VH-VL binders against SHC-transforming protein 3 (SHC3). Designs and how they scored, part 29

Target 1, 186 residues: SHC-transforming protein 3 (SHC3), of Homo sapiens (Human) (q92529r149to334)
Amino acid sequence: LGPGVTYVVKYLGCIEVLRSMRSLDFSTRTQITREAISRVCEAVPGAKGAFKKRKPPSKMLSSILGKSNLQFAGMSISLTISTASLNLRTPDSKQIIANHHMRSISFASGGDPDTTDYVAYVAKDPVNRRACHILECCDGLAQDVIGSIGQAFELRFKQYLQCPTKIPALHDRMQSLDEPWTEEEG
Key: E = the ipSAE of ESMFold2; O = the ipSAE of OpenDDE; V2 = 0.75 times the mean of E and O plus 0.25 times the DockQ between their complexes.

## First folded at step 22 (VH-VL; framework fv_reozalimab_arm2)

Design f5 (from m1 with heavy chain R31N, light chain K57R; at its last fold request DockQ between E and O 0.50; V2 from the best seeds 0.68)
Fold by ESMFold2, look of step 22:
Structure f5 (fold): chain C 186 residues (1-186), chain A 128 residues (1-128), chain B 110 residues (1-110)
Amino acid sequence: as target 1 above (186 residues)
Amino acid sequence: QVQLVQSGAEVKKPGSSVKVSCKASGYTFTNYAISWVRQAPGQGLEWMGRINPNSGGTNYAQKFQGRVTITADKSTSTAYMELSSLRSEDTAVYYCAREYIGSIYNPSYETDYWFDYWGQGTTVTVSS
Amino acid sequence: QSVLTQPPSASGTPGQRVTISCSGSSSNIGSKTVNWYQQLPGTAPKLLIYSNNQRPRGVPDRFSGSKSGTSASLAISGLQSEDEADYYCAAWDDSLSGYVFGGGIKLTVL
């Protein structure tokens, strides 16, 4: 993956995730991200592939997703994916919108085969807590984007396994990444 | 529409090599990985390996490591699988398939992916 | 010997419900999602179920998947003659660092 790969994508927004991904099975993690895509797309005017007919979410999914944040909704952004982080910048690259360190990112998901333009990822930071971030990737780019994210996950995981002196860091990563962020905000 | 069109049937002698092509159309070739799967007559499906056409990165099943080489040509949107040191048990239909990535869990690197489109298959017969 | 075990055959009559099994281990089905592929005679496989229990567009809702522990099941309700095919379960296996298929099960509609 090297120094990273950069994409121009549309940032649709994010929605709070009220439970640790570690506490959920893989199917539930995927359902949460698909529901998050649906909610954010419905709230953003003119989003490509916006949900036209929506089935009600289960009580379980409704209890896991919190408030949406659409501050940057619909803006084209520069997304850089590396083994260190996912970095979101303004179109001119002068301002960093977000920088999510790899250890704070628990899950990434593409859309269903019917809605292939989306990538979602769940990240935790001290200010924004745990949230699912939604990207709209035009021109079939979504699968390239999630493939790059997956490669970054894989390369860091393989590097960690090859360095036994970092065993405590892997345990800390697994524990802290999936636990609620409980420190003071700000 | 997405299509994966493979090269025609091959008849090979033991000890030789075969190279099967898989031409993709209807989507951006570099956006999706390609896997190769074979099926011997009357037998089940067997995954051989995969390639990311954008990076050129490959993964091979242990059984085929050292005998299989998977490549991709971005300019022709074509993936290739070459199997060397052929034996009679390599007689099979060889499929290419497009990989779709569903979800990825970071802490334990747990992935969810499947093959959403398949080529028509290429029959390779290894016989004297 | 397949890492994922399926019975070699199954049969049913039109209109019945048939359940097709797949047995694995903690290195595959126990920790990974299960996919199912249908292969009609003389054709390439087709994705039938992904992510344990999800249907791609165009697959009838009489097909359903489930997973429990290290085992997975494919159920076909309202069996039809067109359902006569081979069915393969599949999953990633961490021990083999590869994608694995079950041995396949030939479903006959009587």
Scores: ipSAE 0.681, ipTM 0.803, lowest interface PAE 0.7, mean pLDDT 84
Fold by OpenDDE, fold request of step 23:
Structure f5 (fold): chain C 186 residues (1-186), chain A 128 residues (1-128), chain B 110 residues (1-110)
Amino acid sequence: as target 1 above (186 residues)
Amino acid sequence: QVQLVQSGAEVKKPGSSVKVSCKASGYTFTNYAISWVRQAPGQGLEWMGRINPNSGGTNYAQKFQGRVTITADKSTSTAYMELSSLRSEDTAVYYCAREYIGSIYNPSYETDYWFDYWGQGTTVTVSS
Amino acid sequence: QSVLTQPPSASGTPGQRVTISCSGSSSNIGSKTVNWYQQLPGTAPKLLIYSNNQRPRGVPDRFSGSKSGTSASLAISGLQSEDEADYYCAAWDDSLSGYVFGGGIKLTVL
């Protein structure tokens, strides 16, 4: 990925995730992100996914998903994906919407066959705590975006496997996702 | 509507090469990876390799490494699979398929991939 | 030999429930999601189940998938004559850096 890959996408906001992704199975993680996409799309005017009558969410999913933060919802943004972070900025690059270090990102989804234009990822930050962030990526761009995220995950994972002594153990990697984001006072 | 349309049947001699095409339509070609899968008569499915049409990045199954070349032409939204040094055992129906990335778990790199659309298949017969 | 292991054949009568198994390893089913494909005679494979247990549009609810450990299962309830086909499990394999299939199961409806 080098310096990173940049996409122009629409930010739709985020929804709080009240449970650690580490404590859930893969199927549940996927369902959470899909439900998050649905909820945020329903809440944001002009989002394409809002018009499909969804089955009522399961009680379980409803208990895991908290309040939505729709700050910057509907805004076109610059998304930069690297092995270090997902960086979300305004088109003029003057404002940072979010900068999520890869170690703080636990899960990413390209949606389901009914939500192919969306990417969701779960990250921890001081503002939103643990939240699922929703990106609208039209015309199949979502697959390119999730592919890039996946590549970043893969590269980090490979680095871990090659240097197990220098990189936190898988357990530590998982724990780091549960630790509150401490601003490194630079 | 998403469609993958493959080239017609081929009859080849041993030692020759075959190039099968897969024309994609109904979506942005560069946004989805394309895989090639073959099936010998009466046999199961065998994955051969994949390409990211945007980056040109490829992965090949070890069995075909050095003998298979997968390419993509963005201008025509067409993926190609070329197999060289053909043998009788290469007689099969060859399929292109669109890859969909579902979800990824970062800590363990647990991944979710599937093929959502398939071409109609191309029969390649290798005979003396 | 296929990386994923499936029985070569299964059979059932109309209305029965049949279960098709798929066995793998830690490098594929153990760490990746499983997909199922249906192949009718003389046709290309079709996605039947994705992400272990999800059904694409148009797939009846009588088809269900499950995964546990390094094994996966496809269940077909209320078996119908049109279900006569080959069924393949599939997953990504990290050790091979590629997609892998089961050997396929021929399902016969008696």
Scores: ipSAE 0.856, ipTM 0.911, lowest interface PAE 0.4, mean pLDDT 92
ESMFold2 (binder alone), look of step 22: mean pLDDT 91; pTM 0.935
OpenDDE, look of step 22: ipSAE 0.800; ipTM 0.888
ESMFold2, fold request of step 23: ipSAE 0.634, 0.617, 0.631; ipTM 0.759, 0.734, 0.758
ESMFold2 (binder alone), fold request of step 23: mean pLDDT 91, 91, 90; pTM 0.935, 0.935, 0.930
OpenDDE, fold request of step 23: ipSAE 0.849, 0.855; ipTM 0.908, 0.910

Design f6 (from m1 with light chain W92Y Y99W; at its last read DockQ between E and O 0.73; V2 from the best seeds 0.79)
Fold by OpenDDE, fold request of step 23:
Structure f6 (fold): chain C 186 residues (1-186), chain A 128 residues (1-128), chain B 110 residues (1-110)
Amino acid sequence: as target 1 above (186 residues)
Amino acid sequence: QVQLVQSGAEVKKPGSSVKVSCKASGYTFTRYAISWVRQAPGQGLEWMGRINPNSGGTNYAQKFQGRVTITADKSTSTAYMELSSLRSEDTAVYYCAREYIGSIYNPSYETDYWFDYWGQGTTVTVSS
Amino acid sequence: QSVLTQPPSASGTPGQRVTISCSGSSSNIGSKTVNWYQQLPGTAPKLLIYSNNQRPKGVPDRFSGSKSGTSASLAISGLQSEDEADYYCAAYDDSLSGWVFGGGIKLTVL
């Protein structure tokens, strides 16, 4: 990925995720992100919301997904994907919407057959804590975006396998994702 | 609607080559990888290889390495599979299929992929 | 020989529950999701289950998938005559840089 790849996408906001992705199985992680896409699309005006009436979410999923933050919802953004981070900026690059270090990103999803124009990813940051961020990526762009994220994940994983002494063990990597953001008491 | 339409049936002699086409429609061709899968009569599915139509990057099954070539034409939204040095054992129905990238878990690089659309298949018969 | 292992055949009567198994390794099912494809006689494979347990639109809820460790299972409840088909499990394999399939199972409805 080198310096990274940049896409123009629409940011739809995020939903708090109240449970660590590490504590969940893969199927549940996938379901959470898909539910998050559905909820945000329903909440954001103009989102391609022709979501067929999905079965009501399970009580479990409802307990894991918290409040939505729809700040910047509907905004066209520049998304830069690298092995270091996902960087979300305004098109003029004057405002940073989010800068998520790759180590803080636990999960990414390209949606399901009914939500092919969306990408969701779970990240930790000081503002949103643990949240699922939703991107609208039209005309198949979602597959490029999720593909790029996947490549970044893959490269990092390969680096981990090649240099196990320099990179925290898988357990440590997973634990670092669960570490609470210590508010630096200034 | 997404469609993959393949070329018609082929009859080939041993030692010859066959090139099967897969025309994609209903979506942006360059956004999805295409795989080729074959099925011999009465046998199971066998993956042959894949291509990213945007980059031209390919992966091949070891069994077919050096004998199979997968290409993509962006201008016509068509993927191709060419198999050379044909043998009787290559008699099969050949399918193209679109790959979909679902989800990825970063810590362990657990991934979620599937084939969401298939071509109708192309029968290739290799006979002396 | 198929990288993923499936029984060659299964049978059931209408209304019965049938379970089809698929076993692999850490490089495929252990680290990747499993998909199931239905193939009716003389037709191309069709996606039946994706992401271990998700049903595409149009697939009845009597079809269900599960995965645990390096194994996966397809369950068909309320078996119908139209379910007579071949069923294949599939997964990506990082060690092979490609896809692997089960040998397929022929399901007969008696």
Scores: ipSAE 0.908, ipTM 0.952, lowest interface PAE 0.4, mean pLDDT 93
Fold by ESMFold2, last read:
Structure f6 (fold): chain C 186 residues (1-186), chain A 128 residues (1-128), chain B 110 residues (1-110)
Amino acid sequence: as target 1 above (186 residues)
Amino acid sequence: QVQLVQSGAEVKKPGSSVKVSCKASGYTFTRYAISWVRQAPGQGLEWMGRINPNSGGTNYAQKFQGRVTITADKSTSTAYMELSSLRSEDTAVYYCAREYIGSIYNPSYETDYWFDYWGQGTTVTVSS
Amino acid sequence: QSVLTQPPSASGTPGQRVTISCSGSSSNIGSKTVNWYQQLPGTAPKLLIYSNNQRPKGVPDRFSGSKSGTSASLAISGLQSEDEADYYCAAYDDSLSGWVFGGGIKLTVL
């Protein structure tokens, strides 16, 4: 398994996601992350690329997002992407913002034409439960970041395909993403 | 402004090869994959393969395995597609296209990406 | 034969609504998002719809996409002369490990 790749990006914060990504279709997952970006950007003073509120979200989308957490908002961070985890730390590595094991990450969305400078991902941790974490990237860096996350997802998925008689192992991976976060993860 | 500018039209004999270039500008070349798609006269679009310009990693459609080679030159921000052992059926317009990654679902590795910018096309005619 | 099936042509008059279909299978449209590309005569394809139903910047809202099961649709409301073009659906295919396109549909504005 590889040692990973590191980027310096701006952490904007996170917002709780009240439904499992498994229970949503692909388009709805993407719409959730777009709405999460909008809400966190509205809450963070001086966020780069702050924008006028787009069309109001549906009541369904509004009900899926919970409270935002703006601890560390606006901070430059070191993001390390590996097949094991996404690690978010201050650039001097003295403070851990989040450490998300791949089993706890369900979805990642890069910037689309409306949000080209953002990357969002949905993960579970003991502090934020299931939340969508928002990263602000400079011009073009967002695609590099989402591409690296995608490579990590692909390599982990290929490991499961090499064991076709281990259908329960794939089921266990999916159940981990759906289960509530508790105070300790084994 | 993102642009993909391809090399000019070519006329080739059967059994020879052709190498088409695709010069990228207006963005960081290494951050986006490049795909190649061809279109035979009066026919639809056919995906040939792709390259990650940063790593040099490639993926090819099975139909073209062994005949297509896709490369990239980071110093000139240029991708290349070379097709060998040409036949008359390879007469087509060849396009390069930039891939944009939208989103990825981890548990089953489901991806959503698309071709957001296309080159102008390069006509390759294979005839005696 | 194209992996994704489209009718070869469609037509409409200015101001009408036209719906263009695309049929696939569980290895492509059934599990993957659908994109639509517009190709004007003598030009390269241009992205028209991504992620089943999203419009890139600059594409008018009279273009809309939808997907159900293994089928996708592109609707054009308020048809205009400049909409005369070829339209291609596209999706990734797991069984082929690559992109597949429809055969294209020529839309004529009468």
Scores: ipSAE 0.716, ipTM 0.816, lowest interface PAE 0.6, mean pLDDT 85
ESMFold2, look of step 22: ipSAE 0.654; ipTM 0.771
ESMFold2 (binder alone), look of step 22: mean pLDDT 89; pTM 0.921
OpenDDE, look of step 22: ipSAE 0.851; ipTM 0.909
ESMFold2, fold request of step 23: ipSAE 0.687, 0.687, 0.673; ipTM 0.806, 0.793, 0.782
ESMFold2 (binder alone), fold request of step 23: mean pLDDT 89, 89, 89; pTM 0.910, 0.915, 0.919
OpenDDE, fold request of step 23: ipSAE 0.907, 0.906; ipTM 0.952, 0.952
ESMFold2, last read: ipSAE 0.672, 0.681; ipTM 0.776, 0.788
ESMFold2 (binder alone), last read: mean pLDDT 89, 89, 90; pTM 0.918, 0.917, 0.919
OpenDDE, last read: ipSAE 0.906, 0.904, 0.908; ipTM 0.951, 0.952, 0.954

